# Designs tried in a protein design chat: VH-VL binders against UPF0246 protein Cphy_1568. Part 16

Target 1, 255 residues: UPF0246 protein Cphy_1568, of Lachnoclostridium phytofermentans (a9kqm9)
Amino acid sequence: MRIIISPAKKMVENIEALPVCGEPSFIDQTNQLLTYLKSLSYEEAKEIWNCNDQLATMNFERIASMNLKTKLTPAILSYQGIQYQYMAPEVLEKDQLEYIQEHLYILSGFYGILKPLDGVTAYRLEMQAKVNLSDKKDLYEFWGSLLYNKLREETDFILNLASKEYSKCIERYVTEDVRLVTCVFGERKGEKVIEKGTYAKMARGEMVRYMAEHKISTMSEVKKFDRLDFSYDENLSNETKLVFLKGESNVRDRK
Below, E stands for the ipSAE of ESMFold2; O stands for the ipSAE of OpenDDE; V2 stands for 0.75 times the mean of E and O plus 0.25 times the DockQ between their complexes.

## First folded at step 7 (VH-VL; framework fv_tixagevimab)

Design b3 (from a6 with heavy chain S103L; at its last look DockQ between E and O 0.01; V2 from the best seeds 0.00; counts 0 for: pae O 13.3 > 2, placed apart)
Fold by ESMFold2, look of step 7:
Structure b3 (fold): chain C 255 residues (1-255), chain A 119 residues (1-119), chain B 109 residues (1-109)
Amino acid sequence: as target 1 above (255 residues)
Amino acid sequence: QMQLVQSGPEVKKPGTSVKVSCKASGFTFTRSAVQWVRQARGQRLEWIGWIVVGSGKTNYAQKFQERVTITRDMSTSTAYMELSSLRSEDTAVYYCAADLEYLNSFDYWGQGTMVTVSS
Amino acid sequence: EIVLTQSPGTLSLSPGERATLSCRASQSVSDYYLAWYQQKPGQAPRLLIYYASDRATGIPDRFSGSGSGTDFTLTISRLEPEDFAVYYCQQYGSSPPYTFGQGTKVEIK
């Protein structure tokens, strides 16, 4: 089994709590993207980053001086935000870290796919960015099947804990001989499940930690997840979707 | 340890200028942006402008455009905000806050500098 | 200029109660540029929430942010004595000026 998760927008550098143990698998493609980004005017780059002038100015300077080989941070520590706070990778024990390094992949618009301890530098490039490189119209086309093929070398069972923006890079290429199972975390509103983004991010991070603590390798073990007041709901789930409901409310809100 | 330390309180006469300093330590100053805000007694926070430290590029709120200059000195890791043609309405506490290394959040704030403008 | 309107102006509550603070923007604001701050008298603002929903370092779990577009909410699930303060939202979106709401004062009933 291999687990995919989203990156985060916030990244920090020079975290030394865990060692860097590897180079991103697609560093050559990352170099190609970097060269492309360096070729852009400020206004072109700002449009791709879809951000305010303060951030665009800072990123334009960052790209100009970026070095993919120095001052690297382990990917799992570099990404910040609520998902990563609930995963709490810095407090995982050695055997839990080994589990994560073996089973977990972080998706990235810039790096493609990362192992937790791969060395990264901070960047700004969301998967939905409209990068026009050669005959590719966006990052989904740029990465093509490369990320899926990398996972397929190691597994025929993928547990999806990533947002749709990122998991689309994998889902598009799933063949019938591969099981991709998506975890959904939400609250019941009548007969529908409403996913509150903050709680979903918390749960995804917590699920990774839960799996590392228990060395989970089967779907039946994943279904036993019960943290943050979530529990598996068999009736809303199927062979490709595991639904977890938060006990915050299960009162009927719709007729 | 990351911190911002501002210069001490100032008492100024109308029509003069004040320059407030904001010294950074514990992070790479050249890869940060600094915003300046102020707060008059009992009022909301009011944004003045920002500087991206690496390039020195600035943006100012229109209200301050003709009277404010935000600068930095990379050798001392210090940002500056100078406000000219002071009026009594400029009496406020002035804060600097930093967005470190492209985090897009203002995690660190200076302690504030009281500027009093009176005749 | 994007105007942020906070409501209520004052919340009078007891320790242990749930506080719900609203911030409404005059036009849509990306979550990525919405922050919440706590400020006590004579002190600098303290970042609580960034990206509309993510807790800053060291902020306890009882603080949560939510919302999108024009409507944002800060929730304090169980008020502690140290939480009685003024709370501000800020937007720093696509173009200046960056703006703050007028504040919501959370005070002891």
Scores: ipSAE 0.424, ipTM 0.774, lowest interface PAE 3.6, mean pLDDT 89
Fold by OpenDDE, look of step 7:
Structure b3 (fold): chain C 255 residues (1-255), chain A 119 residues (1-119), chain B 109 residues (1-109)
Amino acid sequence: as target 1 above (255 residues)
Amino acid sequence: QMQLVQSGPEVKKPGTSVKVSCKASGFTFTRSAVQWVRQARGQRLEWIGWIVVGSGKTNYAQKFQERVTITRDMSTSTAYMELSSLRSEDTAVYYCAADLEYLNSFDYWGQGTMVTVSS
Amino acid sequence: EIVLTQSPGTLSLSPGERATLSCRASQSVSDYYLAWYQQKPGQAPRLLIYYASDRATGIPDRFSGSGSGTDFTLTISRLEPEDFAVYYCQQYGSSPPYTFGQGTKVEIK
C-alpha cells in the first residue's frame, strides 16, 4: 500500500530536526523546471506563481540561486499547514517514521513525488500552475504518467488522501491492476456529503498519523479510523471511495 | 548518436548580418536548452546567449543585446544565432551547445562555425 | 554579472604530475551551477565537470571538481599526454549571463 497526500504552500527550512534520507526520485525533471523558471522574467514568473509582489520577489531571488543539492530539509518537515500540523511528523516515533517513509508519498508540482525524508528546498510551484515547456501546456502534462508509474512499481493499492488538484496527476493514469481508493471526509447533508476544506485537511493529516501509529496495511483497518469525530459510513462508500462522516464539531484536538 | 551540426563557414562584409544554424539529432530537441558561444583566434570563450527551446525564452549578454537574435525551429530541431551590424571584431568561431532536459549540463557541442568579417 | 577568474594563466607540468586549476568568482556561486570544460586546439570545448564536482559521461576519474562559494578547483590527479589543453570554467549561479573564465593553459614542461 502507498499513501498519497498533497503538499503545502508554505515551506520552512529545518536541516537539523531529522536526517535527510535520499533525494527526490525525479530530481532531473525538477532541475528541468528550475532551469525553465530561471529563464523567465519577473512578470512571467509571477504569473506562474500566482502570488503577490512580495512573494514573487522573494521567490524570484530564490530561484536565481537555488541549489537542489545543499541545505536540504526532509520533505515531511518542510511543508507547513493544517494537514501537516495534525500529522505532527516532528513527534513521530522511530517506527512510525519508518512506516511513513515506506508507505507515504507527497505529491509536488516542483518535485513530482516525494518520500517523507527526501531532501527538499523551499519553492513555490503548484501543480495547477500554467507552464509552457516543450509541447506541454501545464505541469500535469509535464509529469505525465511518471508519478503514477513510480507508485505502480511499488504497489497495487493506493490510498488517496490528496486534494483533487494533486490526485489528478495519478487518477488519470490508473490501470485495472491498481486499486485507487479515495478517502472523503465530510458532513452528511441528505444524500450528499459536504467536504469542508479545513476539516478535510485536518482529517487527512490525522489519518496519516493514525495509520503510522497502528501500522495500517489493509482497507479494513483504514475503515476503523475514528478520530476527530469522524466515522466510516458503509452505505456512502464503495470500492473506490471511503466516506467518513463527522458527527459532532469537536476538532480542537491536535495542533 | 547525439550530436549538433552547425552550418558552414561564413565570409561577411562589415555592416551585414550572419545567421548560423545548429541542427540537433539523436535527442529530444524540444526539451533542451541551447547556448551560443564564440571564440576569436587565440582568445577566451565568450558567452553570447541562450534559448530554452520549449518556451522559446532567450537571454543575451549585454554586449550583444542589440545585435543578436537566437531562435529555434522545433519542427527541424534547429537553433539559430543571427548577428547583425557585423564588425571585424566579430570574426570568430561560433559554437552552439545543448543542455538536454534542462539539466544545466551543456555536454553536447557543435563543431563550430567560422565567421570572418572583412572589407 | 559574475566574473570568473582562473589561475594560473599557464600551468607547465610533466606527464604523471598533479594539476590544480583554480576558478574564482566575483560573488558566491552555487556549486550546483559550476562547470569545467576542456578545449584542445582546433576543437570544440568538451564538458568535464558539472555541478562543481560531478563528472560528465565518459570523463576519466583522474578529473575531479571541488569547491563552493567563490572558490572552485579542477584537479587532474595524474596528467596524461592528452590532457594538455586549455581549461575553462563556466557559472550558472544566477540568471544569465552564464559567464566563462579566461581559461588556464596546461602545457608540457
Scores: ipSAE 0.000, ipTM 0.504, lowest interface PAE 13.3, mean pLDDT 91
ESMFold2 (binder alone), look of step 7: mean pLDDT 88; pTM 0.909

Design b4 (from a5 with heavy chain N57K, light chain A56E; at its last look DockQ between E and O 0.71; V2 from the best seeds 0.00; counts 0 for: pae E 3.2 > 2)
Fold by ESMFold2, look of step 7:
Structure b4 (fold): chain C 255 residues (1-255), chain A 119 residues (1-119), chain B 109 residues (1-109)
Amino acid sequence: as target 1 above (255 residues)
Amino acid sequence: QMQLVQSGPEVKKPGTSVKVSCKASGFTFTRSAVQWVRQARGQRLEWIGWIVVGSGKTNYAQKFQERVTITRDMSTSTAYMELSSLRSEDTAVYYCAADLEYSSSFDYWGQGTMVTVSS
Amino acid sequence: EIVLTQSPGTLSLSPGERATLSCRASQSVSDYYLAWYQQKPGQAPRLLIYYASDRETGIPDRFSGSGSGTDFTLTISRLEPEDFAVYYCQQYGSRPPYTFGQGTKVEIK
C-alpha cells in the first residue's frame, strides 16, 4: 500500500526533530522547473504563483537565490498547516516513523513526489500553476505519468488522502492493475454529503497518524477509522471511494 | 526565541514626525516582510503598509502614501516606520508584524508603540 | 477597498459555551488571504488562523476557521476563561489596502 497526501502552502526550515534521509526522486525535473522560474519576469511569476504583491516579491527574491542542495529540511517537517498538525510527525514513535517512510508520499508541484524524510527547500508552486515549459501547458502535463509510474512500480494499491488539485496528477493515469481508493471526509447536510475543507484536512492528517499507529495495510482496516467523530458509511462508499461521516447521526453504533 | 521589539512611547506635537523602530531577533530577517498597523483606542486595526526586507520594496495604504516611509536596516535586523505631518487623529498604538515562511500570515507582532499627538 | 464586517459586535457567553464569530467581506476574498486574530487589553494581536482555516502553531484545537468567498467564520468549540477577548478578521488579498474587521468582543455573560 502507498498513501498519497497533499503538500501545504506554508513551509518552514526545521531540522530539529528528524534528519534528512534522502533526495527527491525527480530532482532533475525540479531543476528544470527552477531554471524556468528563474527566467520569468516578476509579473509572469506573480501570475503563476497566483498571489499578492508582498508574497510575490518575497518569492521572486527567493527563487533568484535558491539552491536545491543547501538548507534542506525533511519534507514531512517542512510543510505546515492543519493537515500536518493533526499528523504530528515530530511525535511519531520510531516504528511509526518507519511506517510512514515506507508507505507515505507527499505530492508537490515543484518536486513531483516526496518521501517524508527527503530533503527539501522552501518553495511556492501549486500543482494547478500554469507553467509553460517546453511544449507543456501546465504542471499536470509537465509531470505526465511520471508520478503514477513511480507509485505503480511499488504498489498495486494507492490510498488517496490528497486534495483533488493534487490527486489529479495520479488519477489521470491510473491503470487497471492498480487500485486507487479515495477517502472522503464529510458531514450529512440534509440529503447531501458536504465536505468542509477544514475538517477534511484534519481527518487526512489524523488518518495518516491512525494508519502509522496501527500499521494498516488493507482497505478493511482503513474502514475502521473512527477519529475526530468520523465513521465509515458503507451505503455511500464503493470499491474506489471510502466515505467517512462526521457527527452523532453518522455513528454506526446507533444502527 | 522569535521576537519583535519596538521603540518606546512617543509624545509629539502636531506637524512633526515620528519614527518607530522594530528590531527582530530569532529568525531570518532578510527573508521576511514586515507590516505596520495602528490602532486608536477602542477602534479597529488599520493597515499602514509593508516592506519586503530583502529588496526594500514597499507598499503603502493610499491614506498614508504622502506621509509614511517604511525602511529597514538589514545589518541591525530593524524595520522603521516614519509618519510625518502628525495630527491628533494619528494618536494610536503602532505595531509591526512579520511574515516569514512563504505565507501571507503575520505570525510575529511587536509589543506596540504608543504615539500621542497633542499640543 | 474591501470592507470586513464582523458580527455580532459583542457576544456574551459563559465558559464552556460554543462561540461562533462571523466575518463578511464586501467583495470576494480568497480563503488563502483571510486571517483571524485574538487581542486582549494592552496586548498585541495574536494570530489564531491563517488561510481561513489553518490553525497557527501553539493555538488550541478548540479554535477553528472556515468559509470562503465573502463569508468566513471563527468557532471556539468550548470557551475557556482565557478566551474572553476581542477577535478580528483580516484580509490581505491581491488589492491593497489590507483591511481588518471592526472586531467581535467575546465577554463573560
Scores: ipSAE 0.464, ipTM 0.783, lowest interface PAE 3.2, mean pLDDT 89
Fold by OpenDDE, look of step 7:
Structure b4 (fold): chain C 255 residues (1-255), chain A 119 residues (1-119), chain B 109 residues (1-109)
Amino acid sequence: as target 1 above (255 residues)
Amino acid sequence: QMQLVQSGPEVKKPGTSVKVSCKASGFTFTRSAVQWVRQARGQRLEWIGWIVVGSGKTNYAQKFQERVTITRDMSTSTAYMELSSLRSEDTAVYYCAADLEYSSSFDYWGQGTMVTVSS
Amino acid sequence: EIVLTQSPGTLSLSPGERATLSCRASQSVSDYYLAWYQQKPGQAPRLLIYYASDRETGIPDRFSGSGSGTDFTLTISRLEPEDFAVYYCQQYGSRPPYTFGQGTKVEIK
């Protein structure tokens, strides 16, 4: 089993953190992207990043001096956000860290796909960014099936905890020999299930931690996830989708 | 530990200038941005301006464009805010705040510097 | 410039209650670049939320941010005694000036 998650927008560089253990699998493609980004004007780069002037200016300066081989931080410790807060990788035990190193992948617009302990530098490049690199019009075209093929080489079962923006770079290439199962974390509102971004991010992070704590290897074990007031709903789920609903357990106890 | 330490309180006369310092430690100063904010007693936060440390690029609120200068010294990891032609209404606590590692979020703040302008 | 208007000006609540604070922008704030700060008397502001909905490291989960475009909300699910303070929103969505709202005071009822 391999687990895929989304990166965070915010990143930190901490060279004093845990040692990096490995290099991104597609570092050559990342270098290609970096070279491309370095060739852009400020205006062109800003357009690609689709961000404010402060962030654009800072990113522009960062790219100009960026070196992918120096001042690296483990990927899992670099990303900052709700998902990673709830994952809390900094307090994972040794065996839990080994688990995520083996099973967890982080999708990235810049690096493509990362293991938790791959060495990375801070960057800003979302998967949905529109780039004009060679004959490719965006990063989805740029990466193509490379990321999926990497996963396919290792597993026939992918647990998808990534957002749609990132998971689609995997989903579109899934073959019959690989089972991709997507986890949905939402709230029931009438007859609809609504995913709130904040709670979904929390749940995704917590799920990764849960899986690491219990060394989860089966879908049945994933279904037992019950943290953050989420519970598995069998009726809304199927062979490719696991639906977790918030607040349903309390309703059952009141009945 | 990451922190910003500002210079001590200032008492100035109208028409003079004040220069407040903000020293950074515990992070890579050259890969940050620093904003300056002031707050008069019992009043709201007021944005003054900001600087991108690496490039030295600045932008100021229109209200302060003619009187404020924000600078940085990378060798000492210190940002500065100088306000000239001081008026009584400039009496306030002045804060510096910095982002970290190009995060574009001002997550660290100085302790504030009280500037009093009185005749 | 973008003007941020916070409401209400003062919110009087008891510990344990839910607090909902609003920040409205005079124009759309792009990329969800909105921050929320907490300020206690005699202290510097503290970052709570950035990018409209992301919690700063070390901030309790009772704090949450939501919204987009022109309407943003800070929610404190269950007020703790230490949460009584003034809260400010700041926008940094396009270009400077990165203006603040006028603040909302959360006080003990």
Scores: ipSAE 0.089, ipTM 0.681, lowest interface PAE 3.0, mean pLDDT 91
ESMFold2 (binder alone), look of step 7: mean pLDDT 88; pTM 0.907

Design b5 (from a5 with heavy chain V52I S104T; at its last look DockQ between E and O 0.74; V2 from the best seeds 0.00; counts 0 for: pae E 8.4 > 2)
Fold by ESMFold2, look of step 7:
Parts: sequence; structure tokens; C-alpha cells
Structure b5 (fold): chain C 255 residues (1-255), chain A 119 residues (1-119), chain B 109 residues (1-109)
Amino acid sequence: as target 1 above (255 residues)
Amino acid sequence: QMQLVQSGPEVKKPGTSVKVSCKASGFTFTRSAVQWVRQARGQRLEWIGWIIVGSGNTNYAQKFQERVTITRDMSTSTAYMELSSLRSEDTAVYYCAADLEYSTSFDYWGQGTMVTVSS
Amino acid sequence: EIVLTQSPGTLSLSPGERATLSCRASQSVSDYYLAWYQQKPGQAPRLLIYYASDRATGIPDRFSGSGSGTDFTLTISRLEPEDFAVYYCQQYGSRPPYTFGQGTKVEIK
């Protein structure tokens, strides 16, 4: 089983709580993207980042001096934000860290796919960016099937804990020999599930922690997730979607 | 731990200038931006401008553009805001705030500097 | 200039109650550029939420942000005594000036 999660927009550097234990699998593609980004004018780069002048200026300056081989931070510690706060990788025990290093992948517009302890530098490049490189209209075309093929070589079961923006780069290429199952975390509104982004990010991080703590390897074990007042709902779930509802732990006492 | 410590309160005459300092402690100042914001009593926060610490590039609200200068000294990890041609309506608490790296989230705030403009 | 209008102006509640604070923008604002701050008398603002929904470091999980486009919400799930303060939303979009809402005062009932 392999687990995919989203990156975060906020990144920090020089965290030494864990060692860097690898190089991103697609560093050559990352070098191509970096060369492309360095070739852009400020206005072209700002358009690709789709951001304000403050952020664009900071990123433009950092791209100019970026070195993909030095001053690296383990990916799992570099990304910040609420998903990573709930995952709390800095407090994982050694065996839990070994679990995530074996099972967890972080998706990235810039690096493609990352193991938790791969060394990264801080960057800003969202998967939706309109990169025009090698006749590709965007990053989804640039990465193509590379990321899925990497996962397919290692597993026949992918647990999707990533946002749609990122999981599309895997979902588009799934073949019949690999099962991709998406976890949905939401609240019931009538017969519908409403996903609130903040709670979904919390739950995705907590699920990774839960799985690492219990060394989870099967879908039936994933269905037992019950943290943050979420519980599995069989009626809303199917072969490709596991739905977890907040506040649904005892159906008889709910309104 | 990152902190922003501002210079002490100032009492100024109309027509003079004030220069407020904002000293950062931490390892990320050089990769941050610093904004300056003021708040008159009972009023909302008002943005003055920002500086990108690494390059020294600045941007000011149009209202202040002809009277404000924001600078930094990377050797002392200190940002400065100077406001000239002071008027009584410039009486306010002036804050510096820094964002951490690539976030544009202003995580760290100085304690504020009261500037009083009075004849 | 993007104008942020907060409602209500004052919210009178007791400890333990849920607070819901609204921020409406005059134009669409990307979630990426929406923040919430808490300010107590005589103190600097404190960042609570950035990117519309992400909690800043050290902020308790009773604070949450949501919304998109022109409508954003700060929720405090169970008010603690220290949560009675003024709350501001801020946008920091592509073009300055960055602007703040006028504030919502959450006061003890």
C-alpha cells in the first residue's frame, strides 16, 4: 500500500530534527522546470505563480539563486500548514518514521513525487501552473504518467489523501491492475457530504499519523479511523471512495 | 525564537519626522518581508507599506508614498520606517510585522510604537 | 482598493458558546490572501488564520477559518475567557494597498 498526500504552500528550511535520506526521484525533471523558470521575465513568472507582487518578487529572487543540491530539508519537515500540523512528523517514533518512509509519498508540482525524507529546497510552483515546456500546456501534461508509473512499480493499492488539485496527476492514469481509493472527510447535510477544507486537511494529516502509529496495511484497518470525531460511513462509501463523517460515531444519538 | 522589538514611544511636533525601528531576532529575517501598519485610537489597522528584506525592494500605500521611507539593515536585522512632514492625524500606534519566507502570512508582530504628534 | 466589511460589529456571548464572525470583500479575494487577526486592548494583532483556513503556529484548534470568493468566516467553536477581543480580517492580494476590515468585537455577555 502507498499513501499520497498534498504538499503545502508554506515551506521552511534548515530543520534538522530528521536526516535527509534521499534525492527526489524526478530531480532531472525538476532541473528542467528550474531552468525554464529561470528563463522567464518577472511578469511571466508572476503569471505562472498567480500571486501578488510581494510573493512574486521573493520567489523570483530565490529562483535566481536556487541550488537543488545544497541546504536541503527533509520534505516531510519542510512543508507547513494544518495538514502537517496534525500529522506532526517531528514527534514520530523511529518505527513510525520508518513506516511513513516506506508508505508515504508527497505530491509536488516542482518535484513530482517525494519520499518523506527526500531533501528539498523551498519553492513555489502549484500543480495548476501553466508551464509551457516541451510543448506541454501545464504541469499535468509535463508530469504525464511518470508519477503514477512510479507508484505502480511499488504497489497495487494507492490510498489517496491528497486534494483533487494534486491527485489528478495520479487519477488520470490509473490502470486496472492498481486500486486507487480516495478518503473523503466531511459533514452530513441531508444525503450529501459537505467537505470543509480545514477539517479535511486536519483529518488527512491525522490519518497518516494514525496509520503510522498502528502500522496499517489494509483497507479494513483504514476504515477503523475514528479520530477528530470522524467515523467511516459504509452507505456513502464504495470501492474507490471511503467516506468519513464528522460527528457520526453513534448514529442513534445524532439528529 | 523569532521576535520583533520596536523602538520606544515618540512625541513629535508637526512638520518633523519620526523613524521607528524594528529589530528581528531569528534565523529567517533575511528571507522575509516586513510590513508597517498603523492604528489610530478606535480605528481599523491601516497598511503603510512593505519591504522585501533580501533585495530592499519596497512598496508603499499611495497615501504615504511621498512621506514614507522603509529601509532595512541586514547586518543588524533591523527594519526602519520613517514618516516625514508629520501631522496631528499621524498620531497612532505603528506596528512592524514580518512574514516567514514564501507565505505572505504575517506571523510576527512588533509590540507597537506610539507616535504622538502635538504642538 | 478592496474593501472588507465585517459583521457583526459586536458579538455579545458567554464563555463556552460558538462565535461566528463574517468578512465580506468588495471584490473576489483568493483564499491565498485572506488572514484573520485577534487584537486585545494595548496589544499588537496576533495572526490566527492565514490562507483563509490554515491556523498560524500556536493557535488553538477552536479557531477555524473558511469561505472563498467574497465571503469568509472565522469560527471559534467554544469561547474561552481569553478569546474576548477584537478580530480583524485582512486581504493582501496582488495590488496594494493591503486592507483590513473594521473589526468585530467579541465581548462577554
Scores: ipSAE 0.078, ipTM 0.650, lowest interface PAE 6.6, mean pLDDT 87
Fold by OpenDDE, look of step 7:
Structure b5 (fold): chain C 255 residues (1-255), chain A 119 residues (1-119), chain B 109 residues (1-109)
Amino acid sequence: as target 1 above (255 residues)
Amino acid sequence: QMQLVQSGPEVKKPGTSVKVSCKASGFTFTRSAVQWVRQARGQRLEWIGWIIVGSGNTNYAQKFQERVTITRDMSTSTAYMELSSLRSEDTAVYYCAADLEYSTSFDYWGQGTMVTVSS
Amino acid sequence: EIVLTQSPGTLSLSPGERATLSCRASQSVSDYYLAWYQQKPGQAPRLLIYYASDRATGIPDRFSGSGSGTDFTLTISRLEPEDFAVYYCQQYGSRPPYTFGQGTKVEIK
């Protein structure tokens, strides 16, 4: 089993943390992207980053001096956000860290796909960014099936905890020999399930931690996830989707 | 631990200048931005300006453009805010804040520096 | 410049209650570049939320940010005694100045 998650927008440099253990699998493609980004004018780069002027300026300066081989931080410790807060990789025990190193992959617009302890530098590049590189119009085209093929080489089962923006770069290439199962974390609103971004991010991070803590290897064990007031709903789930609903388990315990 | 330590309180006369320092530690200063904010007693936060440490590029609020200079020393990981032609209304606590990795999220704040302008 | 207007000016609540704070921008804030800060008397502001909805490191999950465009909300699901303070929003979604709202005081009822 391999688990895929989304990166965070915010990244930090932490060279004093856990040591880097490995290089991104597609570092050559990353270098290609970096070279491309370095060749752009400010206006072109700003368009790609789709951010405010000041942030674009700062990132433009960062890219100009970026070196992918120096001042590296383990990927899992570099990303900052709700998902990673709840994952809390900085306090994972040795065996838990080994688990995520083996099973967890982080999707990235810049690096493509990362293992938790791959060495990365801080960057800003979302998967949905529009690029004009080698006759490709966006990063989905740029990466193509490379990321999926990497996973396919290692497993026939992918647990998807990534957002749609990132998971679709995997989903579109799934073959019959691979089972991809997506976790949905939401609330019941009448007859609908509503996913709130904040809670979904929390749940995704917590799920990764849960899986690491219990060395989860089966779908049945994933279904037992019950943290953050989430509980598995069998009726809303199927072979490709696991639905977890918030707030339904506590109602039973209060009665 | 990541922190910003500001210089001590200042008492100045009108028409003079004050320079407040903000020393960073525990993070890569050269890959950050520093903003300066002030707050008069019982008043709201007021944005003064900011500096991108790596390039030294600055931007100031219009109110302060003619009187404020923000600088940095990368060798000492210190940012500075100098305000000239001081007035009584400049009496306030001045804060520095820094982001990480050009995120413009100012996670770290100095403890503040009280600047009193009195005749 | 973008003007941020916070409401209400003062919010009087009891511990355990839900607090909802509003920050309205005079124009759209790009890419959800809005931050929330907490400030206690005699202390520097503390970052709570950035990018409108991301929690800063060490911030309890009872704090949440939402919104887009011109309307943003900070929610404290269950007020703790230590949450009584002044809260500020700041925008950084356009060119400087990175303006602050005037603040909302959350006080004990």
Scores: ipSAE 0.657, ipTM 0.878, lowest interface PAE 1.0, mean pLDDT 93
ESMFold2 (binder alone), look of step 7: mean pLDDT 89; pTM 0.909
ESMFold2, look of step 8: ipSAE 0.018; ipTM 0.612
ESMFold2 (binder alone), look of step 8: mean pLDDT 89; pTM 0.911
OpenDDE, look of step 8: ipSAE 0.492; ipTM 0.814

